Miniprotein binders against q9h3h3. Designs and how they scored, part 274

Target 1, 235 residues: q9h3h3
Amino acid sequence: EDGFTAEHLAAEAMAADMDPWLVFDARTTPATELDAWLAKYPPSQVTRYGDPGSPNSEPVGWIAVYGQGYSPNSGDVQGLQAAWEALQTSGRPITPGTLRQLAITHHVLSGKWLMHLAPGFKLDHAWAGIARAVVEGQLQVAKVSPRAKEGGRQVICVYTDDFTDRLGVLEADSAIRAAGIKCLLTYKPDVYTYLGIYRANRWHLCPTLYESRFQLGGSARGSRVLDRANNVELT
Key: E = the ipSAE of ESMFold2; O = the ipSAE of OpenDDE; V2 = 0.75 times the mean of E and O plus 0.25 times the DockQ between their complexes.

## First folded at step 22 (miniprotein)

Design hR11 (at its last look DockQ between E and O 0.89; V2 from the best seeds 0.77)
Fold by ESMFold2, look of step 22:
Structure hR11 (fold): chain B 235 residues (1-235), chain A 80 residues (1-80)
Amino acid sequence: as target 1 above (235 residues)
Amino acid sequence: SKTIEVTVTEETSPEEVAERIVKALKEGAEKVRLTAYGREAIERAWEAIIIAAKRLGYRIVVEIEREDGKTIYTISLEKE
């Protein structure tokens, strides 16, 4: 049953959000310091709870890089959550369209490209490429999970500021590919995360809007971006 | 035939635009171009595209451009 797993993942995500983050903030830190920071805090070695021998001795929820132009904007999350509760009791159908409209109405428009990688050199290299793209201005903000004790897959999240701006979402995919990333990417709007709507949710909503697959000789972006639910390719 | 062009506004019926998209592509138009300004019109145009994709029953390709504050969706059938 996926419901138990989804509840556990939501609780862990909340705990990680509340723990300290390791942040390279290009708005206040010179770009020349990035390489040293990346070498000090590789995501495959930064531990979730601060093992004594790791680069961090205290818990780390996320490792993040903020770009020069990053402007935090969560939107009206409280209003969104209240409207979601009202929608569930209203008898109105719950569809991807109604979720999209809730997100628009409450200005909770951010979303993210996700990739999952095992701990190790490949993860650290991918993160370094993403972090450089953020500091250089090709991407706005990204984060990566620290290493868990059991050593499972880690996630890199690359944010965009408006999931309904489909050209902007495609531009972020292109920047990720230009950083040398060839693995599968999936795109999820933050509205689903704030409402606790994950893959196996009771409404059968699909939080993944797009999949991006690396493709040699593909269209202008070097990847194929699909809206699988609607059978539409975005270019 | 050439490219079919449709301007989408907040008052435009997505169902009617979807019908025009489907008809044009089935009759051999190469492209259908939707132009929309403002978030409401942009999302209404996207709704029309999704409706059309479901009615066609096969993959469509949507090229997305921004010009002078307008969003332009250019819709065609997947080649090959």
Scores: ipSAE 0.718, ipTM 0.903, lowest interface PAE 0.7, mean pLDDT 88
Fold by OpenDDE base, look of step 22:
Structure hR11 (fold): chain B 235 residues (1-235), chain A 80 residues (1-80)
Amino acid sequence: as target 1 above (235 residues)
Amino acid sequence: SKTIEVTVTEETSPEEVAERIVKALKEGAEKVRLTAYGREAIERAWEAIIIAAKRLGYRIVVEIEREDGKTIYTISLEKE
């Protein structure tokens, strides 16, 4: 486990969100250009700060692919944050159900499957599979972190529109597995990120809702998705 | 019956549904199928599943299907 606190990783991710992104947008770019774009900007070679000899000369926060059906809708994040502060001040109990209700009320419903991979061919191959699945319409949007100077693991994020739609979350897992990804996946709602709810938070909230493990010869989905908090396996 | 059917509405108590799930599984039902129409009923059904899982004390498996605006949860025990 990279010795960085979950808070540090979240702060780095938020800072990266503010830097320029390398984007392939399937809504404006022909799908036939995807392979050339992937070859030009392999995630293992794209550097966070545009190091000499990298494909990018400028800082890159994320490398992203947008599908045809992608519509950026972040909901009312400011209203969500204000309601969260008011809730903390009220002294009312805070549960996963409370956060779900806040997310629904403010339309902050996005979530993501996360995979962590070491820089190299396996990462670039995984990213290429995900990018194709996005362009083909099996997934809506994905992003991958650029290579850090320290050579730490890179993260691929595959988004779903609604973390409360369990079937949609499962369908995205299936599409990721169909793209050839076999590593452990974790699912996190964005609402937890916006509210600063990380691992070991004072409310004992787990920001990971689901874990997906690859399974050979299992269900048609090719994985087992576990709700760890409730000890429920989803299929 | 190998499969027990339960319809969940907006008026259905999650606790009552949970009791039905637990009872059915303890009585040897292989599956419990919850059918829910609309967002509120779908969430009540899920809450019932969580309550049932806690009461059983072991892992349950839930298959999720969507058809004609309804969500179907099919609940079974994890076979060791």
Scores: ipSAE 0.737, ipTM 0.906, lowest interface PAE 0.4, mean pLDDT 90
ESMFold2 (binder alone), look of step 22: mean pLDDT 85; pTM 0.827

Design hR12 (at its last look DockQ between E and O 0.88; V2 from the best seeds 0.78)
Fold by OpenDDE base, look of step 22:
Structure hR12 (fold): chain B 235 residues (1-235), chain A 80 residues (1-80)
Amino acid sequence: as target 1 above (235 residues)
Amino acid sequence: SETIEVTVTEETSPEEVAERIVKALKEGAEKVRLTAYGREAIERAWEAIIIAAKRLGYRIVVTIVREDGKTIYTISLEKE
């Protein structure tokens, strides 16, 4: 298991958020151009720092696809962070419910399904399926990390608008499965990222709310979604 | 096997709903259906499900359906 601490991965993700993105925006670009764009910028070949011979000459933080219905709304992240600091100072108990209420209060409701894949054809094929699902309106927005120098796993992030909307989270899982993705998925709210709540945090908060496992011949959704903290399976 | 129906309102105690879920399932109900209207009731219903899951000590299966401004949670035990 790649010995990078969850904190290191988060710091790299934050740094990548500040670098230029390669974006296909379905709101401004015809869907007919998607296949050419995917062929031009396969995630397994796009390099984080624009290495010689890569499709990109400049650093790329993320490769992203925006759907027709995509509206960037990050909510009040600054207010959220201030409220989180005040809460820590108050000595009040911090629970998953506390974080949920903070997220609702500050409108920081976005979350994402995550999949980790090795660089190569399987990653590029998975990304193409997700990108198509976004352009077709089955998903709103997705991003994939570029290839790192170390050749580590790349991550595909598929966003939902509201991590508190369990049905919306499940619908996104279904759309990912319909796109042909069979790997393990984990769902994480962005509020945990903004507050620096990673694995093995001092509050014992699990930043992963859901786990999705592919299932053949089972539910109409093609997966089982588990709330691990509560031992509840969602179907 | 009988489906037990429970309507959850903004005034409904999650603990009371949880007790009904646990009782119904222990008494051999195949399913418990929670119907919730509005965001607060939906969350109260979910809280009740979480409480019930903890009290039962084994995995439960929840189906979620949204229709006509209501959310329906259908709860069953995981079949071994």
Scores: ipSAE 0.719, ipTM 0.906, lowest interface PAE 0.4, mean pLDDT 90
Fold by ESMFold2, look of step 22:
Structure hR12 (fold): chain B 235 residues (1-235), chain A 80 residues (1-80)
Amino acid sequence: as target 1 above (235 residues)
Amino acid sequence: SETIEVTVTEETSPEEVAERIVKALKEGAEKVRLTAYGREAIERAWEAIIIAAKRLGYRIVVTIVREDGKTIYTISLEKE
């Protein structure tokens, strides 16, 4: 429908998570097979529901690449969700700091850099660069949405294992930029996703911790990373 | 140029460190360097930085390095 309601987007995200994923897993697949896999499954042509003419005949929720060092650990999500419900009824203030402590306590520490690109060569080229960085070990895991709606942007998610490790988050940004990515990146901890906290939420939380903007020229890192809520630049 | 050094521990008050950051930068120090070891100290140092940024009302720049198992935050005012 309109695709902009928070409830509608959350339901679509849940459905995508539950559908099959197309995965290149460097832990079990030789790196020499990556280029053929990328050519077979360009994200601008892989369709969400397996349209005729697509490389996929069945629904695809996500296209993903797992690095050789990828060790999945979602943490205590159930305990996190229970503690979140208790916090909401407790009278304690709900702040970014409170959420960070819940995430630490329950070991739900992963987060992701996000980029949004229209379907086409630019998206497919960006994804290929990210996928190579993952297989080469500069990044641990990434995913990209399939093509779902005409005129809609697709998202690439590049994961980090601990959003409180701010140096690690910056290193992931640098690896993304080294892959030739010049678009705006935003960083969101998974704790916000697991709790269903999106923009315009009733707690007025900002789920985006950082923005990264490509900076042609003078910066040592090649991008400017900003915590806009706190007006802090990270380098 | 002056660099103010602060060691942050699990007992450190983020508010006290934030006051030191704000005072040092307003009085013309070029940098404030926070050294922290371990998750609790690192998070207290970050909390102090956020408090200081709010009090200053001006963008600050935080450089992050890891040396010998310690996290070092170097804080300065945005320059042009």
Scores: ipSAE 0.769, ipTM 0.922, lowest interface PAE 0.6, mean pLDDT 88
ESMFold2 (binder alone), look of step 22: mean pLDDT 85; pTM 0.825

Design hR13 (at its last look DockQ between E and O 0.75; V2 from the best seeds 0.74)
Fold by ESMFold2, look of step 22:
Structure hR13 (fold): chain B 235 residues (1-235), chain A 80 residues (1-80)
Amino acid sequence: as target 1 above (235 residues)
Amino acid sequence: SETIEVTVTEETSPEEVAERIVKALEEGAEKVRLTAYGREAIERAWEAIIIAAKRLGYRIVVTIRREDGKTIYTISLEKE
């Protein structure tokens, strides 16, 4: 975790976005082919740059699964960025509410639940469960990072289309838990990513809106979802 | 069994709703229910919840439901 600044991590993410992706697209590929695809490309073995012994011979930025209802829409990112620059010079306060309003105005509404897992069976099993949930329609779109040379933790991102649709965010958390995922999840709206707002930013904004912690109880597998900044539990 | 009902619109003051939430819960209401239709009303309702949570100083629990296109936020204090 040492050796990477927030700016360096953002640059690495942008580079990964620009490299080829390995995609299972349920809109064009039959669901019956998913298990073979997962077996061919486990995220613990797919390498970022195509190392020897890897299933991939070329760089892979991300491994992704698109659900049947997936429709890409990043919104007005250019207008968002321009309005952000204007806001910074306006004298108006910069708050989580201000960021939310910018995101709404410019239709940059997507966000993601994140989980970090070490390479190995646990990661591959978690990814397989998420991928199946996407293809079956409980989730819309997800991606996982490939293995880095150092073998550090990898990230699974499970997207929702509107971070202000708090019921939808909770439903995605529930679907993740139903896939057997018990680790800590954090939720980040994409607006913070597009504006380059990281954890240690000068405005003291927290890009993580929610934490989800697995909570065993009754017959249902559930979680406790907290907005820690506002001391609110969502259910 | 005591539930205070508030309808939130795109013209509603979040601060005014927050005061109603705080007052109701401090006076012993078990729940406050906000009903909102449309994006602006839904976000004003959420702003009111955040303001109320800050003023109360206790963790609140927000149950979120959708009925007939309306978003319903049901607010209660966290039980010990």
Scores: ipSAE 0.780, ipTM 0.926, lowest interface PAE 0.5, mean pLDDT 89
Fold by OpenDDE base, look of step 22:
Structure hR13 (fold): chain B 235 residues (1-235), chain A 80 residues (1-80)
Amino acid sequence: as target 1 above (235 residues)
Amino acid sequence: SETIEVTVTEETSPEEVAERIVKALEEGAEKVRLTAYGREAIERAWEAIIIAAKRLGYRIVVTIRREDGKTIYTISLEKE
């Protein structure tokens, strides 16, 4: 486990959100250009700060692919944060159900499947599979972190529109598995990120709602999804 | 082994549905199928599943399908 606290990784991710992104937008760019774009900007070679000899000369926060159906809707993040501060001040119990209700009320429903991979061919191949699935409309949007100077693991994020739609979360897992991804996946709602709820938080909230494990010869989905909070397996 | 069918409505108590799930599985039902129509019924069905899982004290397997505007949960015990 990279010795960085979950808070440090989150701060780095937020800082990266503010830097320029390398984006393939399927709404404006023909799908036939995807392979050339992937070859030009392999995630294992794109560097966070535009190091000499990298495909990028400028800092890159994320590499992203937007599908045809992608519509950026972050909801009312400011209202969510204000309601969260008021809730903390009220001394009311804070549960996963409380966060779900806050997210619904403020329309902050996005969530993501996460996979962590070492830089190299396996990462680039995984990213290419995900990018194709996005352009083909099996997934809506995905991003991957650029290579850090320290050579740490890169993260691929595959988004879903609604973390409360369990079927949609499972369909995205199926599409990721269909793209040939076999590693462990974890699902996190964005609401937990916006509220600063990380691992080992004072409320004992687990920011990971689901884990997906690849299964050979299993269900048509090729994975088992575990709801960790409730000890329920989804298939 | 028999699949037990349960329809969840907006008027159905999650606790009552949970009791039916637990009873069916304890009585040796291989599967319990919950059918829910509409967002509220879907969430009530899920709540019932969570309550049942907690009462059983072991992991359950849930299959989720959407058919003709309804959500179908199929619940089974994980055979160790």
Scores: ipSAE 0.683, ipTM 0.885, lowest interface PAE 0.5, mean pLDDT 90
ESMFold2 (binder alone), look of step 22: mean pLDDT 85; pTM 0.827

Design hR14 (at its last look DockQ between E and O 0.87; V2 from the best seeds 0.76)
Fold by ESMFold2, look of step 22:
Structure hR14 (fold): chain B 235 residues (1-235), chain A 80 residues (1-80)
Amino acid sequence: as target 1 above (235 residues)
Amino acid sequence: SETIEVTVTEETSPEEVAERIVKALKEGAEKVRLTAYGREAIERAWEAIIIAAKRLGYRIVVTIYREDGKTIYTISLEKE
């Protein structure tokens, strides 16, 4: 997609963030209720705007599960954005390293593994596995988009607290694979989203840090994780 | 030993560590192990790895684990 299409997707994501979410919060809800909740709200059938025949009667922006250890922390987003403006006018190079330092300075450190799946059994099964991993404590927080009117692919986001904690990012990948998920995963720090930096940007930055590919007979991790921009494999 | 050990601190030059990584691997070392404690040292170690990867022009494999609260990066050339 081009920059115009990416801007449309960003606006739709912002609108979804502002609509109500369906949340299973393990901090306040017994784990024994999870299976019933998953059966009630499969992501392939929860509709964005509450269509007739769906399990939800009102709009749903996201379906989410919060683990016992979930602690919301967006960091200093406004300070980050101000420093970003200053950096652009400074004449200094804009590189992945300078973006990383801005994120560290302003504590905007979250990131996410992403997978895109068509509506149906495979999506609902993958989400259920992720949700169980969150409630069991192997992952901390995840969300999945509801079904759009046109029935396009949906996204599962599995968050990590700190994209510079590369061991933690790999551990999240491992937990996703242990849930039986074999599709391609991509990892994106939230800093790029807050700064409006998408694939087609004038700085030629790549918002995707890592790709994870399932590997049947490979490493103990069960996947191959690659930083393609730097040609480094992480294990 | 075919393993070269480097301790990375917040005062360490990533460029100098990258030179050590490249030299060791080109001279036939099986692995280079970087040990780092604390955010700044960990990021300097990662920067050194990225610089080394660029200079080598060949895919490297980085194994990451924690030992006694320290982050360990073990670096080798991709093997077939």
Scores: ipSAE 0.763, ipTM 0.921, lowest interface PAE 0.6, mean pLDDT 88
Fold by OpenDDE base, look of step 22:
Structure hR14 (fold): chain B 235 residues (1-235), chain A 80 residues (1-80)
Amino acid sequence: as target 1 above (235 residues)
Amino acid sequence: SETIEVTVTEETSPEEVAERIVKALKEGAEKVRLTAYGREAIERAWEAIIIAAKRLGYRIVVTIYREDGKTIYTISLEKE
């Protein structure tokens, strides 16, 4: 387990969000150019700070692929944060249901499947599969972290528009599995990130809603998705 | 084995649906099918599933799919 606290990893992710992104946008770029772009910017070789000999000369926060149906809608993040501060001050109980309701009220509904992979061929191959699935319209948007100096694991994030749409979350898992990815996946709503709710938070909230495990010959989806908080398996 | 059908509406109590799920599964039903239309009914159905899962004390398996604009939940016990 990377010795960094969940808070440090989140701070690094937020800092990376502010740096330039390498983006393939399927809305403006022909799908036929994807393979050349993937070959030019393999995530295992793209460096966070543009190290000498890397494909990038400048700092890169994320490498991303946008699908044809991608529309950036972050909702009212400022209103969400203000409501969260007011809620904390009120002394009212804070539950996963409370966060869900805040997210719905402020339209901050995005969430993501996460996979962590070591730099190398397996990462680049996984990313290529995800990027194709996005360009083909099976997924809306995905991003991958560039290679860090320390050589730690890179993260691929595959987004869904609504973490409250369980079917949409499951469909994205199915598309990820169809792309040939067999590693453990975890699903996290973005609302938890925006509110600074990480592992071991004072409210005992689990920021991971779902875990997906690959299964051979089982469900039509090729995985088992577990709601850990409720002890429910989704198929 | 018998599939028990339950329609969930915006007026349906999640607790009542949960009781029906628990009863059906304890009585040996292989599956309980919940049908919900609209966001509120879909969430009420899910709440009922969560309540039922807690009352049963063991893992349940839920299949989710859409049919004719309705969301359908199929609930079964995890076979050991």
Scores: ipSAE 0.686, ipTM 0.894, lowest interface PAE 0.5, mean pLDDT 90
ESMFold2 (binder alone), look of step 22: mean pLDDT 84; pTM 0.825

Design hR15 (at its last look DockQ between E and O 0.90; V2 from the best seeds 0.78)
Fold by OpenDDE base, look of step 22:
Structure hR15 (fold): chain B 235 residues (1-235), chain A 80 residues (1-80)
Amino acid sequence: as target 1 above (235 residues)
Amino acid sequence: SKTIEVTVTEETSPEEVAERIVKALKEGAEKVRLTAYGREAIERAWEAIIIAAKRLGFRIVVTIEREDGKTIYTISLEKE
C-alpha cells in the first residue's frame, strides 16, 4: 500500500486539476489523429513536471480524452459545499443517502471508475483502449495521471454523468471491460471528492460505491460489480 | 411462481416492498422483478432492495434493465 494517505492523493489530484492538461478533444479533432496523439503522449512517459527528455516540457496535471457527447457540467459545487457545512453544523446524522440527496439537489452527479496501474506498457495500452472507447462514443470522458517523480502508480479515471444512474455506471464498466481492461476497478462519485470525504473519514462513509472484478465466461458484461456497502452484486 | 412481479410507485413503501422481496425469496421464488416508473419510484425500489439484502443477511444479485421509461430490477440469490 503506497504510504500516501487518501488525503495526500486527493490534494495531489486537486493540484493537478489546476495545472495544464494534455487533451484530445474528439469534438474538434478527427478520430484518425488519436493514434498519433497516443504515440506522442504515452502516459508512462508524460511527466508531472515536464522532466528533461519527457514528451512534455511543461507541467501536466492530467492527460484527457473528450468524447463527442462530452459536456462539462460540474453542477453547483459551491452550493453543495455550503450545504455540507450547514449540515455538519446542524448535528444531523450524515449517511450515504444524505450525500446522495445533496448531490442531486446541487446537480453534482458525476462519478468515475478508477484503475491504478504501474507505469509502463500495460498502462499505455490500457489508456489507448480507454481513449479509443471514448472517441468511439462508448465512454464520454476519461483522464490519466502523468508519471510522478517517485514512480508510483498512475490512475485512469473514466467518468459517468450520473453516479445515481446505476445502469449507466454498469454500462461504463462494460465498455471498460470491452476495451480489454482486466484489473480491479472502483467507482467513486465526485461529490465525495468535493466534500473532502476520503477513506477513514469521521462519518465512516465509504467513498467507493462499487467495485468491479473481471470475470471470464460469466456475465455478458465480463465483470462482477459489487455494491460493498449493501452487499449487492449488480449484473 | 418462479418469478414474482412487484410494481413500485412513488407512493410505495420501500419497507413493504422489501418484505415482499424477502418473503418471495424465502418461499422459494427464483426471482423477484421490480418495475419502477420515474426517478422517485426507481430509488424507492433500490431502497427496498437494500433493506431486503440487509434482512436476508447474504448477498443478492440484481439485474438492471431500462425499457420504455421504466427501470426493471430483477433480484435473485447468489448461486453458490
Scores: ipSAE 0.718, ipTM 0.904, lowest interface PAE 0.4, mean pLDDT 90
Fold by ESMFold2, look of step 22:
Structure hR15 (fold): chain B 235 residues (1-235), chain A 80 residues (1-80)
Amino acid sequence: as target 1 above (235 residues)
Amino acid sequence: SKTIEVTVTEETSPEEVAERIVKALKEGAEKVRLTAYGREAIERAWEAIIIAAKRLGFRIVVTIEREDGKTIYTISLEKE
């Protein structure tokens, strides 16, 4: 039952947001300390609740790296949520275009490339590559989920400032590929998350704007990026 | 075949630009280039692209560039 699973995952994500995070902040920490930090806190070994044998003794919601140029700005989330409520009672259509306009109006423009990997070497290697790209300035901010007791897949989120800056979204995809990552990536604007709009929603909106697939040859970016809802390839 | 050039402004109808994109590509144009300056024009250009993609029924390829503060969307049909 996907509906139950989606509700459970949403609650877990909110709980993780509220728990402590392990953060490497390049704005206040020398880049030379990154490798030691990565070795101390591999995401396949950092546990959600501080299990025995893990590097962390306390719960960890997320492991994150903030780049030197990271400028946190969630925008007007409260105004966005209020306008969303007003829109729902207005009788006007709820469409992807309407959501984009709300996001623009309230400056809730961030979004993220997502990848899902099982715990182990591939996850830790991918995370290390992403973290280095963030500290080196090719990416702005990234986070990875810790290991859950149930041992399911973990997620790496790589953020961009503005999902309507489509060139910037493509440049982030390129930077991820340059870090040696070959797995499937999906892109989701934060506006959908702040409004509680997930894959199985009553408006039949698709929160995933783009899919990126690694591709040898035929592409300068090293991947093929598709807007599946509109049947458009971005290059 | 020729490249069709379209300048998109805040006064431009996305629906009319979409019609121009579809017509040009169906008539054998190699590509259509939309040039837009400023957020409103850029979003109108993107809206036109989405409308055109829906009308064409085939996947299109959009190359995105920035030159001298302008956003350039270059649109062509997917080959193969």
Scores: ipSAE 0.765, ipTM 0.922, lowest interface PAE 0.6, mean pLDDT 88
ESMFold2 (binder alone), look of step 22: mean pLDDT 85; pTM 0.829

